# VHH binders against q8kes1: the designs that were tried, part 14

Target 1, 126 residues: q8kes1
Amino acid sequence: MNLKVKGARDVFEYMKGRIPDETKEHLFVLFLSTKNQILRHETITIGTLTASLIHPREIFKAAIRESAHSIILVHNHPSGDVQPSNADKQVTSILKKAGDLLQIELLDHVIVGNNDWFSFRDHALL
Short names: E, the ipSAE of ESMFold2; O, the ipSAE of OpenDDE; V2, 0.75 times the mean of E and O plus 0.25 times the DockQ between their complexes.

## First folded at step 7 (VHH; framework vhh_8emy_2)

Design m2 (at its last look DockQ between E and O 0.91; V2 from the best seeds 0.80)
Fold by OpenDDE, look of step 7:
Structure m2 (fold): chain B 126 residues (1-126), chain A 119 residues (1-119)
Amino acid sequence: as target 1 above (126 residues)
Amino acid sequence: QVQLQESGGGLVQPGSSLRLSCAASGFTFSDYYMHWVRQAPGKGPEWVSSISSSGSYTYYADSVKGRFSISRDNPSKTLYLQMNSLRPEDSAVYYCAKEWEYDEGTYSRGQGTQVTVSS
């Protein structure tokens, strides 16, 4: 049975042990069912996260392929600091708009640190 | 069981101050970001402020920046919201919130405390 995520804490717990190299920044997408169950996750990019490297068409191509009802963005900060950068906010904004148009909701964007996380949804950034 | 109990609301004049408190129990308070949200009649919930688990980081809605101050005391499991220079548009029920629940599309929050700013 697929794991259900009820909030950002569950996303954080899910990502434990699933980041191949925590010394590098990884961007992931979680594909969710209508019941907020994780259908699959996919690594989008490895390395410095910039808005120019994130293409909505690639993310939502994958979302459509997985028949996802919604998606959650996740990326780790190797520094352990979970505060969002301007780049993080820009990417989130772009993907939010794209998701709205495609009716595949960007449910949250979660930044993962060593022992903490940051939820865009919790902080009204999404 | 998660419990959040807000207090400190009331009827005040514009320009006055209030200090809200939230007593938390049923979870490890010091491990969570905590939030204040408010809801006015006929409007949806509005995020007001957030504070990190240690209190090192604080966030505010543009509408309250410079006037409101969020703080927490982890040993007593209490969240605070100092509201200065209150305006009529600040009138709402104020809620202490723990986290956003995806299924409910809202924050896990207490019963709220009424704040009314009127001349």
Scores: ipSAE 0.776, ipTM 0.906, lowest interface PAE 0.6, mean pLDDT 94
Fold by ESMFold2, look of step 7:
Structure m2 (fold): chain B 126 residues (1-126), chain A 119 residues (1-119)
Amino acid sequence: as target 1 above (126 residues)
Amino acid sequence: QVQLQESGGGLVQPGSSLRLSCAASGFTFSDYYMHWVRQAPGKGPEWVSSISSSGSYTYYADSVKGRFSISRDNPSKTLYLQMNSLRPEDSAVYYCAKEWEYDEGTYSRGQGTQVTVSS
């Protein structure tokens, strides 16, 4: 049974134990149903996040294959500090624009740390 | 049950200060970022400020930076907004918010407190 996410805390809880190597930055996408249930997640990049490594067509190709209604981005900061970087903001902006055009909404971008999280949507960065 | 109760609003002159409070219950307050959002008549909601679960990090909309200060007291489960140098444009209902709810497409919030700054 697929886990439903109501808000960013549920995304943070979902990612516990699902980051293969917490010493490295990982960017994930969560593919969501019309009822905000997580269908599947997929690793997009491993290593220091830069906007040049993000290819929207591959992410949304996967979203279409999964029949996703919407997506959520998640990434970890190995330091545990969940403040967004400029690269985090750039990646979010690119994928928001692509999602708006394709009508597959980017619901949120959640940065996860050790015991904390930061939601772009909560902070009106989306 | 999640309960958020805002207070401290009022009618003030431009340049004045107000301090808003929000009493929280029904959830583990210290686990959550907390937010202030406001809504002026005939407008959509506007995010104002956020504070991290421990209180270590604060965030502000550009329109209020340098004038507003968010704080929290985790033992008393209380969120605050100190509002200085108030302008007529700050007039709105101010809401204490726990998080954005994906199903609702808006914040989980209290009933709000009215702030009116005379033009």
Scores: ipSAE 0.741, ipTM 0.888, lowest interface PAE 0.9, mean pLDDT 91
ESMFold2 (binder alone), look of step 7: mean pLDDT 85; pTM 0.860

Design m3 (at its last look DockQ between E and O 0.81; V2 from the best seeds 0.82)
Fold by ESMFold2, look of step 7:
Structure m3 (fold): chain B 126 residues (1-126), chain A 119 residues (1-119)
Amino acid sequence: as target 1 above (126 residues)
Amino acid sequence: QVQLQESGGGLVQPGSSLRLSCAASGFTFSDYYMHWVRQAPGKGPEWVSSISSSGKYTYYATSVKGRFSISRDNPSKTLYLQMNSLRPEDSAVYYCAKEWEYDSGTYSRGQGTQVTVSS
């Protein structure tokens, strides 16, 4: 059965064992139901995160195909330090704007490290 | 059952200091970033400050930066907010928060403690 996420801790727990190569930065999107159950996740990029690699049309096409009500962004920092970078903030801003227009909310962006996580929503960055 | 109990509020004059405390139970306190959020009458909630799980990193809203200091004591499961140079616009109910709850669209928080800054 699909995991229900109540907050960023649950997102962090979901990602355990689901990052293929933890030595590389991955950006994922989680597609959520109206009940905040993870329908599935999809890898957006692998390697250094840049805003130019983000194609909102392709992400939201996938969200519509999955019948997602909302999405969550997740990425790992191989260093284990979960503080957001400027690139992280830029990617978040782009996808927030697109989601607001399409009424598929970007519910959170969660950065995962070794045993810690950082939520954009918890810090009012969303 | 998550429990957050704020204390240390009161009525003070402008320029005064207060120290808020939050006793936490029902979750692994040392795993979480912790937050202070405030709400003035007739206004929406306002994020004030956050602290990393270890206490290494702290974050502040622009309106309180340089005047407020967040800290934590993981062994006692206690979060603190030192509030200096208090202003009338700091008057609000202050809440200790564990995380944003996606279902409710609000923070998981306690009952709050009232801070009133008035002459």
Scores: ipSAE 0.774, ipTM 0.893, lowest interface PAE 0.8, mean pLDDT 91
Fold by OpenDDE, look of step 7:
Structure m3 (fold): chain B 126 residues (1-126), chain A 119 residues (1-119)
Amino acid sequence: as target 1 above (126 residues)
Amino acid sequence: QVQLQESGGGLVQPGSSLRLSCAASGFTFSDYYMHWVRQAPGKGPEWVSSISSSGKYTYYATSVKGRFSISRDNPSKTLYLQMNSLRPEDSAVYYCAKEWEYDSGTYSRGQGTQVTVSS
């Protein structure tokens, strides 16, 4: 049975132990069912996260392939600081718009640190 | 069952201060971010402030930054919002919230406490 996520805390817990190298930034996409169950997660990029490296077409191509009802973006900050950068906000905005058009909702964007996380949804940034 | 109970609201004059409290139970308080949101008549919910599980990180809406201060006491499972230099536009019902729930599409929150700022 697939794990259900109820909020950002659950996303944070899910990501524990699933980041291959915490010294590097990883961008993940969680593909969710209509019941907010994690169908699968995919690593999108490894390394410095920049807006130029994130292409909506690639993310939503994967989402469609997985028959995802919605998606959650997740990326880690090796520094442990979970505050979103301007780049993070820009990427989120772009993907939100794309998701709305495709009717695959960007449900949340979660930044993962060592002991903390940051949810765009919780902070009214999404 | 998650329970959040806000208190400390009231009617005050502009420029005054209030301190809101939220008593939490039914979940591991220290494992979660906590939030304050408010809703004024005729308006949608507005995010006000957040604090990380350990209290290391605090966040504020632009409209309250420099005037409001969020804090928490994990042993007593209590969330606080110190509101200084209150303005009429701060008038709203203030809610303590645990997190945004994906299923319901809204904050898991208490019943709220009324804050009215008027001369």
Scores: ipSAE 0.873, ipTM 0.934, lowest interface PAE 0.5, mean pLDDT 95
ESMFold2 (binder alone), look of step 7: mean pLDDT 85; pTM 0.858

Design m4 (at its last look DockQ between E and O 0.85; V2 from the best seeds 0.79)
Fold by ESMFold2, look of step 7:
Structure m4 (fold): chain B 126 residues (1-126), chain A 119 residues (1-119)
Amino acid sequence: as target 1 above (126 residues)
Amino acid sequence: QVQLQESGGGLVQPGSSLRLSCAASGFTFSDYYMHWVRQAPGKGPEWVSSISSSGSYTYYATSVKGRFSISRDNPSKTLYLQMNSLRPEDSAVYYCAKEWEYDSGRYSRGQGTQVTVSS
């Protein structure tokens, strides 16, 4: 039952049925092993995403507790449009910097919609 | 097995146009964003452009925006890059890519096609 992610499509498939209320914006973090297996995920925020809602200390405290090698951010857009917003980019930048210092890599940020996904890593935004 | 086969490269003069093609097989092409990535000698890979699975959204690096146009034909499993107003700095091997592979830290890509823009 060790769910391994090879790329962003696997992240999108993992999130199917795991977003409690798709009418609301959610930000999740996935904690990964050295083999890119999902150890678990955690909901970070519910509601319109802003950088002020993000507390790197709490995210990386959880990552350390899980012994995560790396993390992936996942975020849904209730509209189904997976294009990243400025807030999405700002949140990603903050957590990338924190992860670089702690050597717990932010491997990707994947925005999920109805039948589509957008990977920051695929688009060289990480 | 994923197969990506780029074609359409060549040697051209500055200001010329080229159209690159990529034939895809071994995966459900219409399920994936597709990407063009280029690499000049002695440099790291540079992302160029991406297109959504349906073709409804396109994305471009700032260095090529307004000059390059990405498109796809899902029935024929073919990805395209129309390159206009080519410059010497566009010279590189151009790769068609399916996704970033987390294990390898690289794009899943084809063998590439050489584009050379002679000054």
Scores: ipSAE 0.727, ipTM 0.883, lowest interface PAE 1.0, mean pLDDT 91
Fold by OpenDDE, look of step 7:
Structure m4 (fold): chain B 126 residues (1-126), chain A 119 residues (1-119)
Amino acid sequence: as target 1 above (126 residues)
Amino acid sequence: QVQLQESGGGLVQPGSSLRLSCAASGFTFSDYYMHWVRQAPGKGPEWVSSISSSGSYTYYATSVKGRFSISRDNPSKTLYLQMNSLRPEDSAVYYCAKEWEYDSGRYSRGQGTQVTVSS
């Protein structure tokens, strides 16, 4: 049975041990069912996260392929500091708009550190 | 079981101050960001403020910035909201919240405490 995520902590717990190289920044997308079960996750990019590297068409192409009801963005900060950058906010905003148009909700964006996380939803940034 | 208990609300005049408290139990308080949200009659929930687990980072809605201050005491598992220069538009039920719940589409919160600002 697929794991259900109830909040950002569950996303954080899910990502433990699933980041191939924690010394590098990874951007992931979790594809969720109508019951918020993780259908699959996909690595979108490895390296410095910039808005120019994130294309909504690629993310939602994957979402459609997986028949996802909603998606969660996840990326790690190798520094351990989970505070969102301006780039993080920009990417989130763009993907939120795209998701709304496609009716595939961007449910959350979670930044993962060593022992901490940051949820855009929790902070009313999404 | 997660429990959040707000207190400190009341009826006050414009320009006055209130200090809200939230007693937390049933989870590792010091591991979580904590939030204040409010809901006025006829309006949807509004995010007010957030504080990081250690208290190093604080965030405020534009409507309360400069007037409200969030703080926490991890040993006593208590969250605070100091509200200064209160305005009638600050009138609402104020909730202490731990996280956004994906299923319910709302914050995991306590029963709330009523704040009424009126002349």
Scores: ipSAE 0.816, ipTM 0.928, lowest interface PAE 0.6, mean pLDDT 94
ESMFold2 (binder alone), look of step 7: mean pLDDT 85; pTM 0.858

Design m5 (at its last look DockQ between E and O 0.95; V2 from the best seeds 0.85)
Fold by OpenDDE, look of step 7:
Structure m5 (fold): chain B 126 residues (1-126), chain A 119 residues (1-119)
Amino acid sequence: as target 1 above (126 residues)
Amino acid sequence: QVQLQESGGGLVQPGSSLRLSCAASGFTFSDYHMHWVRQAPGKGPEWVSSISSSGSYTYYATSVKGRFSISRDNPSKTLYLQMNSLRPEDSAVYYCAKEWEYDSGTWSRGQGTQVTVSS
């Protein structure tokens, strides 16, 4: 049975132990079913996240391949600080628009840090 | 069952202060971020403030930043919102909210408490 995520805390809990190297910034995509069950997750990029490195076509290509109803974007901050950067906000905005067009909803963007997280949904940024 | 009960609202004059409280039960309060959301007549819900589970991080909407202060007491499972320098545009029903729920597409929130700022 696939794990159901009800909110950002569940995403945070799911990601525990799943970041290969916490000293590096990882971008993940969670692919969700219509029932918000995690079908799988994929590492999109490792390293410094910049808007130029995030290609919506690659993310949603994967989403389509997985027959995902929606996706959640997740990335960790090696510093432990979970506050979103402007780059994070820009990427989220771009992916939100792309998701709307493709009818694959960007359900949330969760930043994971040291024993804490930040949800774009929780803070009205998405 | 998740229960959130807001209190502390009322009718006050501009420039005055109010302190809202939220009593939480039915979940592990200390494991969740908590939020305040408000809704004015004829408007949709507006995010006001958030606090992380441990209280290490606090966040505020631009409209309330510098005037409102969010805090929590995990042992008593209580969320607070200190509202200073209140303005008429702050008038709304204020809701204590748990995290955004993916299934419902909104914050899990209580019944709310009315705040009216008027001269």
Scores: ipSAE 0.902, ipTM 0.943, lowest interface PAE 0.5, mean pLDDT 95
Fold by ESMFold2, look of step 7:
Structure m5 (fold): chain B 126 residues (1-126), chain A 119 residues (1-119)
Amino acid sequence: as target 1 above (126 residues)
Amino acid sequence: QVQLQESGGGLVQPGSSLRLSCAASGFTFSDYHMHWVRQAPGKGPEWVSSISSSGSYTYYATSVKGRFSISRDNPSKTLYLQMNSLRPEDSAVYYCAKEWEYDSGTWSRGQGTQVTVSS
């Protein structure tokens, strides 16, 4: 019954109704099966995203516990502007490197806003 | 089934302009962001430009920013790329793409249109 994601639009659709307070910035991780089904998601941070709040060992410990093959980051911008910030790019780079070392791939980072999204993969930022 | 058909390529001199078009069918065009991706001989695919589903936001690779302009017409299900001040390094097959596919690790794209910039 788990939803399969083929691309970033499916990730955007999954997040509809799953952001507790859309007036606040959230970072989530989606844990994926080998068939790109969402096993579950987990909130990493609430509030302005900074690289200092990201702890790769905790994310990948959770990924291992979930038996995830890969992960996707999802981040909302309350403003509705889905362009990535420098902090968004830095967080993505850190987790990409960690995932490469641990062989748990970061498939994408999807920023969601008011009925819109931005995919790092679609823009070759991953 | 998703179908994307690119057109408008050709052989041109440096400094010329070209306008690429992409006709889309088999999906709800207005629900998806659209992308242009290019591939030169012997190189991997390179992202060029993207436009949001509404057309309100556009994005460009550093190598083309200020020279290329992406647009879309949702009623006609058509994506465009206006390419100005073309350079030899812009020579590639240009693809219209719907999204990066997680299963395949590549863009969902059409057959492409050849752009060749040569003196």
Scores: ipSAE 0.727, ipTM 0.892, lowest interface PAE 0.8, mean pLDDT 90
ESMFold2 (binder alone), look of step 7: mean pLDDT 85; pTM 0.852

Design m6 (at its last look DockQ between E and O 0.94; V2 from the best seeds 0.86)
Fold by OpenDDE, look of step 7:
Structure m6 (fold): chain B 126 residues (1-126), chain A 119 residues (1-119)
Amino acid sequence: as target 1 above (126 residues)
Amino acid sequence: QVQLQESGGGLVQPGSSLRLSCAASGFTFSDYHMHWVRQAPGKGPEWVSSISSSGSYTYYATSVKGRFSISRDNPSKTLYLQMNSLRPEDSAVYYCAKEWEYDYGTYSRGQGTQVTVSS
């Protein structure tokens, strides 16, 4: 049975042990069912997260392929600091708009650091 | 069952201070980030402040930054909001909130405590 995520903490717990190299920044997408069960996760990019590297078409192409009801973005900060950068906010905003148009909701964006996390949803950034 | 009980609200004059408290039960308090949200009459809910599970990170809305201070005591499962230099626009019901719940599209929150700032 697929794991259900109820909130950002569950996302954080899910990501434990699933980041191949924590010394590098990874961007992941979790594909969720209508019941917020994780259908699958995919690594979108490895390296510095910039808005130019994140294309909505790539993320939602994958989302459609997986028949996802919604998605959650996750990326780690190798520094351990979980505060979002301006780039993080920009990417989130763009993907939120795209998701709304496609009716595939960007449910959250979670930043993972050293034994801590940041949820865009929790902090009214999404 | 998650229970959040706010207290400490009241009627005060502009420039005064209040300290809100939230007693939490029914979940592992120290495992979750906690939040304060407020709602004024005729307005939607407004995020006010957040604190990480360990207290290492604190976050504030622009409207309260420099005036409000969030803190927590994990052993007693209590969340606090120190509100200084209160303004009339701070008048609202203040809610203690657990993380945003994806299934419900809202915070798990208490019944709230009324804060009224008026001359």
Scores: ipSAE 0.891, ipTM 0.942, lowest interface PAE 0.5, mean pLDDT 95
Fold by ESMFold2, look of step 7:
Structure m6 (fold): chain B 126 residues (1-126), chain A 119 residues (1-119)
Amino acid sequence: as target 1 above (126 residues)
Amino acid sequence: QVQLQESGGGLVQPGSSLRLSCAASGFTFSDYHMHWVRQAPGKGPEWVSSISSSGSYTYYATSVKGRFSISRDNPSKTLYLQMNSLRPEDSAVYYCAKEWEYDYGTYSRGQGTQVTVSS
């Protein structure tokens, strides 16, 4: 059955063992139910994250198909340093705006690394 | 159940210092990043500072950077905020927070401690 996430640490724990190659950057989206259960996750990109590689229409098309109430972005930093980059902030901003218009909220963006995470929501970046 | 108990607030003059403490229980303290959030009357919550679970990384809102210092002691399950060079605009209820709770759209926090900075 579907795993419930209460906060960013649960997202970090969910991603353990679910990143195919931790030496490469991955961006994932988690599709959430109204009860904040993870319906499914999907890999958006593999490789260096840039805003130009992000296509909100494809992400939100998938979110609508899943009947997602909200989404969470997850991004790994192979270095283990979970500080958000400017690209991370740009991607988050774009998807936040798109989600607000479609009323499918971007609930958080969680960066994961070596036994650590960074939540945009916890740090008021969302 | 998560329990957070803030203390150390008070009424002080501008330029004064205060040290806030937060006693934590009901969760594995060392597993979580910890945060300070403040709320002035009639305003929404304002994020102030965060510290990573190990204590290795600290983060500050622009308005407090260079004046406030966050720290933690994992063995005693205690979070701290050293507030120096206090200004009237720092007046607020200060809350210790475990994380943003997705179900409630707000931080998991204690009852808060009042900090009042007046002439």
Scores: ipSAE 0.762, ipTM 0.893, lowest interface PAE 0.9, mean pLDDT 91
ESMFold2 (binder alone), look of step 7: mean pLDDT 86; pTM 0.871

## First folded at step 8 (VHH; framework vhh_8emy_2)

Design n1 (at its last look DockQ between E and O 0.96; V2 from the best seeds 0.87)
Fold by ESMFold2, look of step 8:
Structure n1 (fold): chain B 126 residues (1-126), chain A 119 residues (1-119)
Amino acid sequence: as target 1 above (126 residues)
Amino acid sequence: QVQLQESGGGLVQPGSSLRLSCAASGFTFSDYHMHWVRQAPGKGPEWVSSINSGGSYTYYATSVKGRFSISRDNPSKTLYLQMNSLRPEDSAVYYCAKEWEYDSGTYSRGQGTQVTVSS
C-alpha cells in the first residue's frame, strides 16, 4: 500500500531505512498521486549538493512517466544538522520554478538528519 | 481531534511587549515541530517562527528576528511567543500551527489571538 503523506513529519518517517548510505548526502524526489500517496521515490544525486548537479528535465521526465500530480524533494545531511544550505535553497528554487511551469507542484523540500527534519514549506521557504 | 488555542493578544502601543501562549491537545505535542503564523486583514498568512520538537532549534522570519522569541514546554503541551519591540506592522491575528498540511495547502492552526499595535 502506498503511504499517504500529510505533512513533513510523514516524509521524515518514510525516509527512515530508505537512505542507502547515511554517511553520504543524497537528494531524492518523491512522486505523489492526487491523494498525496507516494508512488515511488528516486535518487537524484549522491554527494555534496550543488545546483549544477540538478537536471530539471530528467526529474520532470520521470514525474510525467509516473503520472505524478506533485513531487517532494528530500535530502539527508549526514552531520545531523538539518539547517538548509544556500545550495539547498538554490536547488529548491530551480525545481519550484520548473514545477510551476509544468503544473507538477513541488509541495515541499524536507531535509532529514539525526532524528530531526526541516521542512521548507513549514518555514515559508517555498 | 487536534486542538490549538492561542491567547495573550491585545491592543498595545509601539515598543510594547506581549507574550502569546498556545495550549495544544489531541496529538502527541512532543512529536511535532511547532510554528507561529500571522495574518493581517486582507493579506495571506505569513510565517513568523518555528521551533523543533525537542526545543533545541528556533527559526525566525527576518522581519521579527531579534525581537521575537519562540519557546515550548513539552510537559505542559504549551507553545509560546515572546514579542518585544512591537511595531504597527506586527498587527495581525497570530496562530500557532502544528505543520503545513499538504492536502489543504495551509497550516493546521488554532482560532488565533488578535495583536493590534497602534498609537
Scores: ipSAE 0.803, ipTM 0.902, lowest interface PAE 0.7, mean pLDDT 91
Fold by OpenDDE, look of step 8:
Formats: C-alpha cells, sequence, structure tokens
Structure n1 (fold): chain B 126 residues (1-126), chain A 119 residues (1-119)
C-alpha cells in the first residue's frame, strides 16, 4: 500500500534517506492519488533551482503518465537553511498556474533542510 | 485525538498588547510546526505566524511583522503569540493550528479566541 501524506511533515519524513546527495540541490516531484497517497516520486533536476530549469510540460507530462491527481514539489537546500528563495517562489507560482490549468493541483512545495522543512502551504505562499 | 485550545483573547484599545496561548494535546507537539491564523468577520482565514518544531525559525505575515512574536514551550506543549501595538484591523478570531491538512484543505485548528481592538 502506498504511503499517504497528510501534511508537510509527512512529506519531510518521506524524503528522509531519499536524497542521493545532500550536498547538491535536488528537485523532486511527488505524484499523488486522489487519496493523497504517493504513487511515485521523480527527480526532476539536480543543481541550483531556477525557473528556467523547470519545465511545467515535463512535470505534468510525468504527472499525467502516472495518473496523478495532484503533485507536491520537493527540493532540498544543501545549506540546511529551509528559507525559500525568490527562485523557489517563482517556480512555485509557475507550476501552480500550470497545475490549475491542467486540473492537477500543486498541493504543496516543501523545502527540506537540516532536520527541518518549509511548507509553502503552511506559510500561505501557495 | 488532536486538541488545540486557544486563550488570552479579549477587548483592548489600540496600541495595547495581548498574549495568546494555545494548549496542545493528542499529538507529539515537539514534532510539528505550529501556526497562528486569524479570521475576521466576512473574510477568509489569514495566516499570521508560524514557528518550526524547535523554535529556531519564526515566520510572520507582513501585516504583523515587528509587532507580533510567536514562541513555543515544548515541555508544556504550549504555543504563544505575543501581540503588541494592536490595531483595529487585528480584530479577529485567532486560531492555533497544527498544520495545513491536505485532505481538508485547511489548517487543523482549535476553536479560536476572539481578539477585538477598539477605542
Amino acid sequence: as target 1 above (126 residues)
Amino acid sequence: QVQLQESGGGLVQPGSSLRLSCAASGFTFSDYHMHWVRQAPGKGPEWVSSINSGGSYTYYATSVKGRFSISRDNPSKTLYLQMNSLRPEDSAVYYCAKEWEYDSGTYSRGQGTQVTVSS
């Protein structure tokens, strides 16, 4: 049975041990069922997160392929600081709009750091 | 079951201070970020402030930054909101919240405490 995520803490817990190299920034997408169960996660990019590196068509192509009801964006900060950057906010905004159009909701964006996380939903950024 | 009980609200004059408290039970308090949200009549919920599990990070809405201070005491499972320099526009029901729940699409929150700022 697939793991259900109820909130950002669950996402954080899920990501523990799943980041191949914590010294590098990884961008992940979690594909969720209608019951917020993780169907699969995919590494989108490794390296500095910029809006130019994120292609909504690729993310949502994968989402459609996985029959995802919604998606959660996750990336780690190698510095350990979970504060969102402007780039993080831009990426979130772009994917939010794309998700709305495709009716595949961007449910959350979670930043993972040193034993801590930041949820865009929790902080009214999404 | 998760229980959140807010207290400390009341009627105060502009410029005054209030300190809200939230007693938490039914979950491992120290494992969760905690939040304050407020809702004024006729308006939707508004995020006010958040604090991470250990208290090392605090976050504030622009409207309250510099005036409000969030803190927590994990041993007593209590969340606090120190509200200084209160304004009439701060009037709302203030809720203590555990997290944004993906299923419900809203904060898991208590019953709230009324804060009214009026001259």
Scores: ipSAE 0.901, ipTM 0.943, lowest interface PAE 0.5, mean pLDDT 95
ESMFold2 (binder alone), look of step 8: mean pLDDT 83; pTM 0.845
ESMFold2, look of step 9: ipSAE 0.792; ipTM 0.900
ESMFold2 (binder alone), look of step 9: mean pLDDT 83; pTM 0.842
OpenDDE, look of step 9: ipSAE 0.882; ipTM 0.932

